# Miniprotein binders against q9bqp7: the designs that were tried, part 175

Target 1, 240 residues: q9bqp7
Amino acid sequence: VPQNWFPIFNPERSDKPNASDPSVPLKIPLQRNVIPSVTRVLQQTMTKQQVFLLERWKQRMILELGEDGFKEYTSNVFLQGKRFHEALESILSPQETLKERDENLLKSGYIESVQHILKDVSGVRALESAVQHETLNYIGLLDCVAEYQGKLCVIDWKTSEKPKPFIQSTFDNPLQVVAYMGAMNHDTNYSFQVQCGLIVVAYKDGSPAHPHFMDAELCSQYWTKWLLRLEEYTEKKKNQ
Short names: E, the ipSAE of ESMFold2; O, the ipSAE of OpenDDE; V2, 0.75 times the mean of E and O plus 0.25 times the DockQ between their complexes.

## First folded at step 14 (miniprotein)

Design we7 (at its last look DockQ between E and O 0.71; V2 from the best seeds 0.75)
Fold by OpenDDE base, look of step 15:
Structure we7 (fold): chain B 240 residues (1-240), chain A 103 residues (1-103)
Amino acid sequence: as target 1 above (240 residues)
Amino acid sequence: SERIKRLEELAKEILRLVEELRKITDDPYVLRLLDMAELLAEFALDAAKRGDLEEAEQLLKWAIEYLEWAVEEVKKLGVSPEIIERLERVLEEAKRTLEELRK
């Protein structure tokens, strides 16, 4: 049980989405602070076993691609992910705010992969927006807050070259989503509450993306795990 | 043992290098590399404290590799050559120290 329990949901916020569809999605800039990001917390609390597995994978990739080849591969993976998020932001942004859609950004297998998911996405509330949990002292940049199949969700978009048909295959992504939810639900910059999460795994080959929906119960379960990771991080940093 | 102490000191030096690099960049890609270096150095420090010297050495090797990668990326971002040269010197000293300890 976490020592520093904090609820994922804010009892002071109504579960009813305020009917005012904000005409424009929120985009709060991430402030450079000493406050750790969700990504940092998760990365710094990986187990030794996970790290060794990752390093063994890296070494195998270096043997296959060479050192420079591996660096290039990793850089390309990162860049593809970035471009995918930029493309999604462009797609999900209101037409009036659409900067000249770089048509080249839209021509990707990843974008093709998520088309069937995008059909079920509506009511975009936030895009690439910073969240801060003041009490728990962490920050994050969430990809999207929107309705998926009529349920308001924090949506996290992921790219993969390998199928991830199960939520368990998404590693720490569920923790990331609930961390963003918990922060947003208690961030004064947001007037609404989110009770659901959605992880969308997009595929490079354009095969249908896998949606991993997280209901309030599942979110609460992962929230407990997130709190434990946050405590571990905090303890590590106190001992340094 | 003196070897344990030196490994601990090297791990702490790597952690210092990570912190120095964090001050000069906010690039998300570089930050991920730094996070890995930091985590590996922390694990190395713990391994050294436990007397797992081989594990500590391996972890430090990997940490240094991530730092080398991070410095290369930061160099591409146009950070001051003077800062880069300083970091490279410290990194080379760390590599030499590790090699001495592995013998």
Scores: ipSAE 0.747, ipTM 0.894, lowest interface PAE 0.7, mean pLDDT 91
Fold by ESMFold2-Fast, scan of step 14:
Structure we7 (fold): chain B 240 residues (1-240), chain A 103 residues (1-103)
Amino acid sequence: as target 1 above (240 residues)
Amino acid sequence: SERIKRLEELAKEILRLVEELRKITDDPYVLRLLDMAELLAEFALDAAKRGDLEEAEQLLKWAIEYLEWAVEEVKKLGVSPEIIERLERVLEEAKRTLEELRK
């Protein structure tokens, strides 16, 4: 249990749309500063066991690909993820210049993988947008806030070369989603409330993506775990 | 022991090098490599303080590997050759120190 609990949901906000909501999705730029990002907090609070497992995986990959081959592979995976996010932002943006989008960005196996999920996504409110939790002092860049099957969700797009059919196989992804949710719900740049999350794992070969929906109760459970990771990060950095 | 103190000093040196690299780039990929080097060095420092020399040495080896990787990536970003050469020299010294301590 965290020493300094804070609610994930804001009692002063509603998830219902109103006439004052912007018709264009919000895209607030992320500003680099001393405030830690969600991804940094999660990475810096990995357990020693997780780090050793990651290093063993790295060593196995290096044995197969060589050091240069492994570095190229890792850089390529990072680049593919970036391109996937760029393509999704393009697809979900209600822009008149949709025809000017890079056709190659829209024709990847990852994009084919998510087609069936995109059919259930509507009412986009934010894309590649910065969030900041003013009280808990962390920042993040969320992928998307939109309705999935009629429910307003923080949506996180992930790429994978291996099947991840269960939410437990997505590691810290649920924590990342609820961290963004809690920040957005208390960020003055936003006026609405998000109570649900969605992690979408897309596959390179175009196999159907796996959606991992998180209802409000599940989000609350992961929120407590995120608060513990944030507390661990803060304590760790004070002691260095 | 003397080896414990030297491993702690090396871990702190690596942490300082991470901060120096963070000052010269905001590239997300490089920053991710640096975050990993930082975490490994922090675990190494803890292992050294607990007297686990084998674990400390292994963690420092991995931290240095991530720093070498980060410097290689930073070279591609057009940072001045002078800064790169200085970073490479400090990193090579850290690497040699670790090899000596592992004996």
Scores: ipSAE 0.745, ipTM 0.892, lowest interface PAE 1.0, mean pLDDT 86
Fold by ESMFold2, look of step 15:
Structure we7 (fold): chain B 240 residues (1-240), chain A 103 residues (1-103)
Amino acid sequence: as target 1 above (240 residues)
Amino acid sequence: SERIKRLEELAKEILRLVEELRKITDDPYVLRLLDMAELLAEFALDAAKRGDLEEAEQLLKWAIEYLEWAVEEVKKLGVSPEIIERLERVLEEAKRTLEELRK
């Protein structure tokens, strides 16, 4: 149980449709500051057991690929994830021009993998947009806020292959979503709120992506777990 | 107890190096390498305080490897060669210190 509980939803905000909302998705720039990001909080609160398991996997990969081969592999996986997010932002953005759409960016098994999900996505409200929780003092960059099958969601796009040295537990994926949601719901740059989440896991070979929907009740349950991780981070850094 | 104090000081030096590198780059890939070095050094500091000297030494070895990897990546970003050479010398001294503590 967190010592400094704070609600995930903002009672002063409506989640009802509003015709006065901007038709262009929000893209709030991320500013460099000293407050931690969601991903840093989650990485810095990994258990020792998780870290030892990652190091054992890393050593095996180095035996198979060599040290330089492992570093190249890790760099490529990181880049593929970055390119995937860039492609999705381009696909979902009404501001994309023909000259700015990279054909090679769109030729990806990951993009093929999500096509059936994208058919159910509409009403994009935000893309690659910064969120800040002023009270709890954390920031993030959410991937997308849009309607999925009629429900407004914070949507997080994941590739199935992630660089292992940087990966947090898959348990952490829902924590990322709710942390972004809580920050957005209390960020003065946003006039609306979101009560649902969606995690989409895409595959390099183009196999159909797996959607994981999170309703408001499930989001509230994971919010409590996020607050515990944030509290752990804060205590850990208190004497630094 | 002298070996414990030397391991604690090495862990703190690694943490200082992490912060120095954060001030010279915002590159997301480098920052993730630095986050791993930081976490490993913090685990090593805790292990040294508990007297788990072999664990502390292993954790510090891994932390230094992440820092070396981070410096290699920073070099690719076009950071001043003079800064890179200083960082490489500091990391070599850290490696030498750790090897001397393992005897």
Scores: ipSAE 0.776, ipTM 0.901, lowest interface PAE 0.8, mean pLDDT 86
ESMFold2 (binder alone), look of step 15: mean pLDDT 85; pTM 0.858

Design we8
Fold by ESMFold2-Fast, scan of step 14:
Structure we8 (fold): chain B 240 residues (1-240), chain A 103 residues (1-103)
Amino acid sequence: as target 1 above (240 residues)
Amino acid sequence: SERIKRLEELAKEILRLVEELRKITDDPYVLYLLDLAELLAEFALDAAKRGDLEEAEQLLKWAIEYLEWAVEEVKKLGVSPEIIERLERVLEEAKRTLEELRK
């Protein structure tokens, strides 16, 4: 249990569109500063056991690929992830579609993988947009806020090579989503309430992506765990 | 105890190098490598303070490896050769210090 609890949802906000909502998706730029990002908090509060498991996985991969091969593999995972997110932002923003300019950027198994999910996504309100929790002092860059099957969600797009996943902990993915949700719900740059999350795992081979929907109750449960990770990070940095 | 102090100094030097590299780039892959190097160096500092020299040395070795990969990546980003040369020099000194302490 966190020592300093703060609610994830803002009772003064609604998940329905209102007159003050912009007609185009919000894209607030991320300002780099000393305030920690969600990803930094999660990375810096990995357990020693998790780090040693990551090192063991790394050594096994190096045995298979060589050191240069492993470095190429890992850097390529980040490059493909970046391109996947750029393509999704373009697809979901009607004014900035990549299909008019660069079809090659849209050519990937990952994009094919998510086609059936995209059919259920509408009412996009934010894309690649910065969030800040002013009270809890953390920032983040969320992928997307849109309606999935009629429910307003923070949507996080993940890529997976499937047989040899780069992501060492899927448990942290829900924490990332609720951290963005809590920040957005209390960020003055936004006027709406998000109560649901969606993690979409896309596959390199084009196999159908797997959606992991998180209702309000599940989000509240993961929010408590996020607050514990944030508290751990804060105490760790104070003691240095 | 002198060896403990030297391991602590090395861990702190690695943490300083991480902060310097963070100012050079916002590349997500480089930042990922720096986050791992920082975490490993912090665990190494804690291990050294507890007197667990073997664990501290292993953690510092892994931290240095991630820093080497980070420097290699920033070379590709067009950072000035003078900055790269200085970073490589500091990193090689850290590697030599660790090898001396392990002996």
Scores: ipSAE 0.673, ipTM 0.860, lowest interface PAE 1.4, mean pLDDT 85

Design we9
Fold by ESMFold2-Fast, scan of step 14:
Structure we9 (fold): chain B 240 residues (1-240), chain A 103 residues (1-103)
Amino acid sequence: as target 1 above (240 residues)
Amino acid sequence: SERIKRLEELAKEILRLVEELRKITDDPYVLYLLDFAELLAEFALDAAKRGDLEEAEQLLKWAIEYLEWAVEEVKKLGVSPEIIERLERVLEEAKRTLEELRK
């Protein structure tokens, strides 16, 4: 039996702007349920080799910062990532006024880093919005759906420091993007088709963010890999 | 061997503690730490079943460290002192058990 019965793209949907598309970005709330999230599936299907590499990174950081220093560092990285996403949602939302936000969040190094990418972003259709693949039974919370240089993309905002935060797995970022894309394309709460992805890596020191664009062909290739990770998660859960 | 059985029992106990902590909090950072502890304990259980005692012991040590970290973070969230004390005592017992098995 074929492993891939589920295409990433929905042939019943258009990837072009429609007159019926909402003028206000969608923000569907993520509801707590037993259905696994994209991030949980990816974390629980990490290889033993990947886990050992992250533990080696952790030990190196502990040698530099001390154990308590490392914990404070990782907690701060998590908090800064959250604040970065909140600032981007505020900047890209037409319903919010800038005076209602923390001015320091809007002036962070990460926000400075991403400015040149933001000038190429328009036609925002969804922000911090829940997606669910109705047949594959997984959920996620995507950052943004908007046009980047004229192409409708699932956009994922990432923060990066010189050492990679162990909380983030950069090698899984393309899988995360296509998982959200496939879910949105098959979620009845949405009516449009997304065929492209964009991973934006912003830097703490304000140096220019690095955009990683994923065209439809590349998204299809990563979709196959995401389906394998989802299958691994499902089998692992059944065997426990 | 008795050592293999006790390592498997410890891994299963750690997995039960992860589930108990998941019921206490919805904090995303704590849940991420718990997901890591779960993954490490699952790898430890597999290592023990294969008879790789050194790998199982190392993975269990890391799993306990993530659980201790998670409890430390939960303590900041205003959870009952009685629950925190119980969790800390169970973790200290697990830590002692592992050190005994490493000998």
Scores: ipSAE 0.656, ipTM 0.855, lowest interface PAE 1.3, mean pLDDT 84

Design xe1 (also named xg1; at its last look DockQ between E and O 0.05; V2 from the best seeds 0.00; counts 0 for: pae E 5.2 > 1.5, placed apart)
Fold by OpenDDE base, look of step 20:
Structure xe1 (fold): chain B 240 residues (1-240), chain A 88 residues (1-88)
Amino acid sequence: as target 1 above (240 residues)
Amino acid sequence: SPERLEEIIRKLEEAVKLFEEGKIEEALDILWEVMEELIELIEETGDPELYLILIRVIDAWDLIDEGRPEEAIRILEEAIRRLEELIE
């Protein structure tokens, strides 16, 4: 049980999205501060299983590609992910930001992979927007807040070369989503709250992406796990 | 301790049963716990046989992700047999 319990949902905020669809999605810039990011907290509190799996994967990749080859591979994966997020932001933005849709950005297997999910996405409220939880002292940059099949969700877009048909195979992604939800729900920059999460795993080969929908109950369960990770991080920092 | 190995066996048997019942997510949760317990035992004992069993449990997980549950079950059943041999 977390020592410092805090609710994921804000009872002071209405569950009903105010009917005024903001014409423009929110994009709050991330402030550089000493407050840890969600990503940093999760990375510093990885489970023994996660550490083992990652190290084994790294060793195999280095054996196959060499050290320089592995660095190049990692850089390429990062770049592909970045381009994918940029393409999605362009697609989901209502303003034709006439930035020359680099037609090349839209011609990716990952974009093809998520097309069937995008059909069910509407009412975009935020894109690449910063959230801060002032009480729990963490920050994050969420990918998207939108309606998925009529439910307002924090949506997190992931790229994978391997199938991830089950939410368990997404490891800490559910924790990241609920961390963003909890922060947004208590961030004064946002006038609404979210009760659902969505993880979308896009595939490089263009095969249909896997959507992992998280209802309010599942979000609450992962929120407890997130709080435990945050406490672990805080304790680790005190001991350094 | 034999007791820790017996608990791992019990969990693997439960995971196999859950897979057969189509409760894949619940089975994966158990496999995740088994991985942790095996890692801890390996850290304590340095037993290479336990390491090999851990690798097979991970392989089973990968097969489940690939939509090959029957093969995953076979691997887990073999892992159970290997663990039983360590208790004897």
Scores: ipSAE 0.675, ipTM 0.872, lowest interface PAE 0.8, mean pLDDT 92
Fold by ESMFold2, look of step 20:
Parts: C-alpha cells; sequence; structure tokens
Structure xe1 (fold): chain B 240 residues (1-240), chain A 88 residues (1-88)
C-alpha cells in the first residue's frame, strides 16, 4: 500500500484534445533534469528475485556465446528494437518520402508482425514524446498515443525473439505504460488525457503480433504498483 | 499455451500445500520455478495479466521471508484463481 497515494487520472482533463487539435502528432522534447526517469526507477527497484533471474540468464548467455558474443548479442537486440521504434514512428507520422535505407528498415520481420495491428490504429496524438509528472517528479519517453479499435491508448511496442528470448530488458512493461499515462495526464504540455493502455509484442520472424489491452481498471491496479516502486526509489535515494 | 498456465497452477497449488505443511524450503523451490516460467511467458506474450500474477508470487515470497506465511498463502491462492480465469 503506498504511503502517498496520488490519482492516475486528472479529473480536470477530457479524454480528447481541445478543438484546436494539431494535424501532426505531438513530439515533446525530452528534458534532462535531476528527476528520475521511469526506466531508472524500475531498474533501481527490482526485487532480489528479479535481479537473480536476470543474472542467471546473463551467465547462461555468456556460457553459450562467450563474453564478446554476449556483448554483440545484446547490442544487436538493442539496435533492432531502436530501428523498430524508428520505423513505427515513420509509418505513423506524416513525413517526406523515405529513402532506400529507411525502406529496408520498414521491411523487417517485426514490421511485418505488426501490420494487422496498425490497421486498427488511428487518431495518432503523440509519437516518441516526453512526459513529466509535475507533482510526483518523474519523467519518461512514451512510444505512442493513439486510438486502438476506438480507444485512446498509451501504446508500447515490444520485440520478442522466440529462439533466444531477451530477458535483460525491463519486463515491467505494464508499469512503464501506466507511469507514462499518469505523467501525461499531469503534464502541462498535454491538453488531454488517456485512460487505457496497449502493449504490442512483435516477433522477429513476422508472426502476427499479440496486442494486450489494458482497460482503466487494470491500469489503476498497475498504478498502485508503480507508486510503490517510486516510493521505494525515493527512500533508497534518501539513504545514499 | 493453456498447458503452460495449467502447469503453473499445479505448481502453485503444490507450493501452497507445502507451505501449509511447514515445508518452506521445498515450497520456495517451486515458487522459484514458477517465477522463471512466468518471466518466460511474459517475454513471449507481453500479457500484463501474467505480470500481475508474477507480482503476486514475488509478494508472497517476500512475506515468507518476513515470517508471514498465512498472508503469503492467501496471495498465492488469489494468483491461482486469477490464472484459472485467464485460461477460461
Amino acid sequence: as target 1 above (240 residues)
Amino acid sequence: SPERLEEIIRKLEEAVKLFEEGKIEEALDILWEVMEELIELIEETGDPELYLILIRVIDAWDLIDEGRPEEAIRILEEAIRRLEELIE
């Protein structure tokens, strides 16, 4: 139970932008401050069991690939995720005609994997956009805010490699979604709010991606867990 | 993948029985296996409902560490019920 509860939704905001809706999705620049990022908070508050599981996975991968091979593997996974997000931002925003290099990124298995999901995405309001919670003092960079099957969502795009799952990334995806949602709902750069989340897992082989919808009730449950992680982070920093 | 969720349920049910019998170390070994399988399923599927289940299992482990096994058992039984709902 958090000591200092704060609501995820802002009752003074609507679910939709004001009448002056922009024709281009919002992309708020990331502000570098002393305040922590969502990913920093989550990384610094992993449980003992999570840390041990990640270390065992790392040791197994090093035994299989060697230290240099593991470093290359993790770098490639990070690069593929970055390129996936860049390709999705390009697909979902109005931009000049893509060059051949960008077109090669658009033909990855991950992009094939999400094609059926993208047909249900509309009304894109934000892409790769910074959020800051003005009261709780944390910052993040959300992937996308758009309607999915008619529901306005914070959307998080994830990649998965079935033969060699990458566990070193944060598996706290739903906590990231609600933390971004709460920040956006209390960020003066945004005139609207969002009550739902969506996690989309794309596959390297192009297999159909799995969407996982998070309704307002599920988001509220995760928000409570996020507040506990943020509180734990704050207490750890007081002791350093 | 319902078979994998059913196996997790079976393991959690066994862990609860072992906790009730006072066989703490054996029950914790099973919880460890459950956490590893849940993390793998979460990485493969991204299902936020499975993450909630994982949080409950981790919370139960922490309660055992604090000497509060009756509360841990209650949380594990809630996790089992939630997993059964996901299979339906």
Scores: ipSAE 0.055, ipTM 0.576, lowest interface PAE 5.2, mean pLDDT 82
Fold by ESMFold2-Fast, scan of step 14:
Structure xe1 (fold): chain B 240 residues (1-240), chain A 88 residues (1-88)
Amino acid sequence: as target 1 above (240 residues)
Amino acid sequence: SPERLEEIIRKLEEAVKLFEEGKIEEALDILWEVMEELIELIEETGDPELYLILIRVIDAWDLIDEGRPEEAIRILEEAIRRLEELIE
């Protein structure tokens, strides 16, 4: 149980559309400072299982590819993920002023993988947008806020070469989603409430992506776990 | 330490039952706990047999993700038998 509990949802906000809502998705730039990011908190508080799996994966890849091959592989994985996010931002943005729709950017196995999910996505309210929780003192950069099957969601796009049909196999991704959600719900740059999450795992070979929808109850459960990770991070920071 | 091995066995048996009932997500939550307990025992004992059992549990998780629950259940049952052998 976290020592300093704070609610994920803001009772003063609604997820219903308002006439004053902007017609263009919000894109608040992330300002770098000493406040920790969601990804840093999660990386510095990895569970024993996560550490074991990461080290085992690293050892196996180095044995297969060599040191230089491993560096090239990880660089390529990062680049593929970056291109996937850029393609999604382009597809979901009604304004093409930021980036032209590049045919090469739109033609990847990952983009083919998510086509059936994108058909159910509408009402985009934020893309690649910064969030800050002023009370809990953390920041983040979320991928997307949009309606999925009529529910307003924080949507996180993930790439994978291996199948991830169960939310448990996404590890910290639910924590990342609810951390962004809680920050956005209390960030004065936003006026709406998000109560649902969606993790979309896209596949390199074009196999249909797996959507992991998180309702309000599930978000609340993961929020408690996020608060514990944040508490652990804060305690570790005091001792270093 | 036999009590800790017995707890891990009980959790693995519950996970197998849940997989057989098609309650995959609940079973995976239990496997995650089993992995943590096995890692802690490996850190304390350095027992290479526990390391091999942990690898089998991870392999079972991968098989579940690949839609192969029958094979996953089989190797979890093998992991249970190996743990039982370590008790005596």
Scores: ipSAE 0.776, ipTM 0.924, lowest interface PAE 1.0, mean pLDDT 89
ESMFold2 (binder alone), look of step 20: mean pLDDT 90; pTM 0.907

Design xe10 (at its last look DockQ between E and O 0.87; V2 from the best seeds 0.00; counts 0 for: pae O 1.7 > 1.5)
Fold by OpenDDE base, look of step 15:
Structure xe10 (fold): chain B 240 residues (1-240), chain A 88 residues (1-88)
Amino acid sequence: as target 1 above (240 residues)
Amino acid sequence: SPERLEEIIRKLEEAVKLFEEGKIEEALDILWEVMEELIELIEETGDPELYLILLRVIDAWDLIDDGRPEEAIRILEEAIRRLEELIE
């Protein structure tokens, strides 16, 4: 049980979107500060098994590709992910900002993969927007806040070359999502709250993406785990 | 300790049962716990057999992701047998 419990949901905020929600998605810039990002917290608090699996994977990849090959592979994966997010931002942005659609960005297997998910996405409220939890002292950049099948979600887009049909296969991604949810729900820059999360795993070959929907109950469970990771991070930093 | 190995065996048996029942997510949670316990034991003992068993559990996890649960179950059953041999 976390020592410093804080709720994921804000009782002071209405679950109902205010009718005055701006037609334009929010894009709050990430400020450079000493506050740790969600990603940093998660990376610095990986479990022994996570570290082991990652190291084993890395060693295997180096054995197969060589060191230079592995570096190239990693760079390509990063670039593909970046392009995918840029393409999604372009797709989900209002038409007025779309004048510079690089058509080449839209021609990817990853974009093809998520088409069946995108048809169920509406009411985009935020894209690539910073969130800050002032009380718990962490920040993050969320990919998207939108309605998925009529439910308002923090949506996190992931790319994978391997199938990830189960939420457990996404490792810390559920923690990332709930961290963003909790921050957004208590960030004064946002007038609404979210109760659901969605992890979408897109595939390079264009096969249908896997949506991992997180209801309020599941989000609450992962929120507890997130708080524990945050406490661990905080303790580690005090001892440095 | 034999008791720790017995607990790992119990968890693996539970995971296999859960897989057979189609409760894949619950089974994966148990496998994650097993991996953690095996890593701890390996760090304490340096036993190469436990390391090999851990690798097989990881392989089973990968097979589940690849949509090959039947093969994963067979690997886990073999891992259980190997653990039982260590207790004897």
Scores: ipSAE 0.245, ipTM 0.678, lowest interface PAE 1.7, mean pLDDT 89
Fold by ESMFold2, look of step 15:
Structure xe10 (fold): chain B 240 residues (1-240), chain A 88 residues (1-88)
Amino acid sequence: as target 1 above (240 residues)
Amino acid sequence: SPERLEEIIRKLEEAVKLFEEGKIEEALDILWEVMEELIELIEETGDPELYLILLRVIDAWDLIDDGRPEEAIRILEEAIRRLEELIE
């Protein structure tokens, strides 16, 4: 049990669209500051299993590819992820651009992989938008807030080389989603809140992406785990 | 040490039962806990047999993600038998 519990949902805030909301998705800029990001907190508080799996994977890849080959491989995986997120932001933007979209961004196995998910996505409210939890003292940059099958969700897009049909195989992704959700629900830059989450795992070969829907109850369960990780991070920083 | 190995065996037996019942996510939650306990025991004892058992658990998880649960169950049953030999 966290020592400093805080609610994930804001009872004074609606999840309904307002007439005063902009017709263009929100994109709150990330400001440089001293408070930790969600990804930094998670990276600094990895579980023993995550550390073991990561090190084993690294050792096996270096054995197969050599250190230089591994560096090249990881750089390429990072670039593919970045291009995937850029393509999704472009696809989900409601406006015609004055400049033609990069058509090579739109042609990838990962984009093919998510097509069946995108058919169920509507009402995009935020894209690549900063969130801050002032009380709990953390920040993040969420990928997307939109309706998925009629439910307003914080949506996190991931690429994977291996199938992830079960949420357990996505490791810390559910914590990332609920951390963004809790921050957004208490961030004065947003006039609405979100009670659901979605993790979408896309595949390079175009195989159908795996959606992992998180209802409010599941989000609350992962929120407790997030608070424990944030507490662990905070205690480590106080001793530094 | 024997008590902790016996608890790991009990958890693995529960996970196998859950896989057989189609309760995959509950079984994976148990495997995650088993991996933590094995890592702790490996750190405390340096026992290479426990390391090999951990690799079998990881292989079983990969087989589940690949849609091959019958093979995953066989690997876990082998891991259980090996653990039983360590406490006998």
Scores: ipSAE 0.739, ipTM 0.914, lowest interface PAE 0.9, mean pLDDT 89
Fold by ESMFold2-Fast, scan of step 14:
Structure xe10 (fold): chain B 240 residues (1-240), chain A 88 residues (1-88)
Amino acid sequence: as target 1 above (240 residues)
Amino acid sequence: SPERLEEIIRKLEEAVKLFEEGKIEEALDILWEVMEELIELIEETGDPELYLILLRVIDAWDLIDDGRPEEAIRILEEAIRRLEELIE
């Protein structure tokens, strides 16, 4: 699929705020159907390197923790990630009731880790919101759309036990971000343009999170790679 | 094949040079390519030495993430020497 047939940015849209933009962040619910999600496409088209690393990690963890210990560990990691996202949605929502829901969710090393990032985040336009690319036929649920240091970004919050100071160590996360961006830019439920991405890797011990800012050029490069993964997924689906 | 091993060695030498120059992200992109080529070669040959060399490349990546580039360079240079011995 030629990238110029399916551009990431929509020339008919602006990233500037307008009077029709809601004061409350958008939260379009994700409706499940036969259209593949971004995460499913990426999981079904993992590179050889990703498969090798995942299998090696799994075997090492099972060796260290045992089968039951590994299952408990992965369940706990999943729950910690879910709570981290819930806390961020609460913090970034301008609604008082959401901030009051559960003070325990707002207290964690992960939230401490992202404090220096959050002070640079403003103008939140979407939180935990569904996107659909009407032409390319994929869907997703993005974490956040907000201004980071004055630039409107699709922001993806990640937790990690190991340092991830380089974007290369986040693997498919840049593809996930640009897939959401391209979908949002062509989704009739949204009126604005996003041209930048931000991956924030938070740490449990409160160590400062690593922000990975993606400018328009970098987003365009990752968009090309996402289109290849989407094409691979479509071909695999036909051959099932 | 000797030609494929020589190509992997060339890429590792380029990655080492980039790490020494502080061009970390460019070097990591090359290591990612090296990992792919090593995995493909392991699938074709079943050579356990190539598997061990792949593990050293992965260890170097982890050392870079830990802020230990001098140690990462040292083990990449070891990986280069081990690949050169396979040609000989």
Scores: ipSAE 0.800, ipTM 0.931, lowest interface PAE 0.8, mean pLDDT 89
ESMFold2 (binder alone), look of step 15: mean pLDDT 90; pTM 0.903

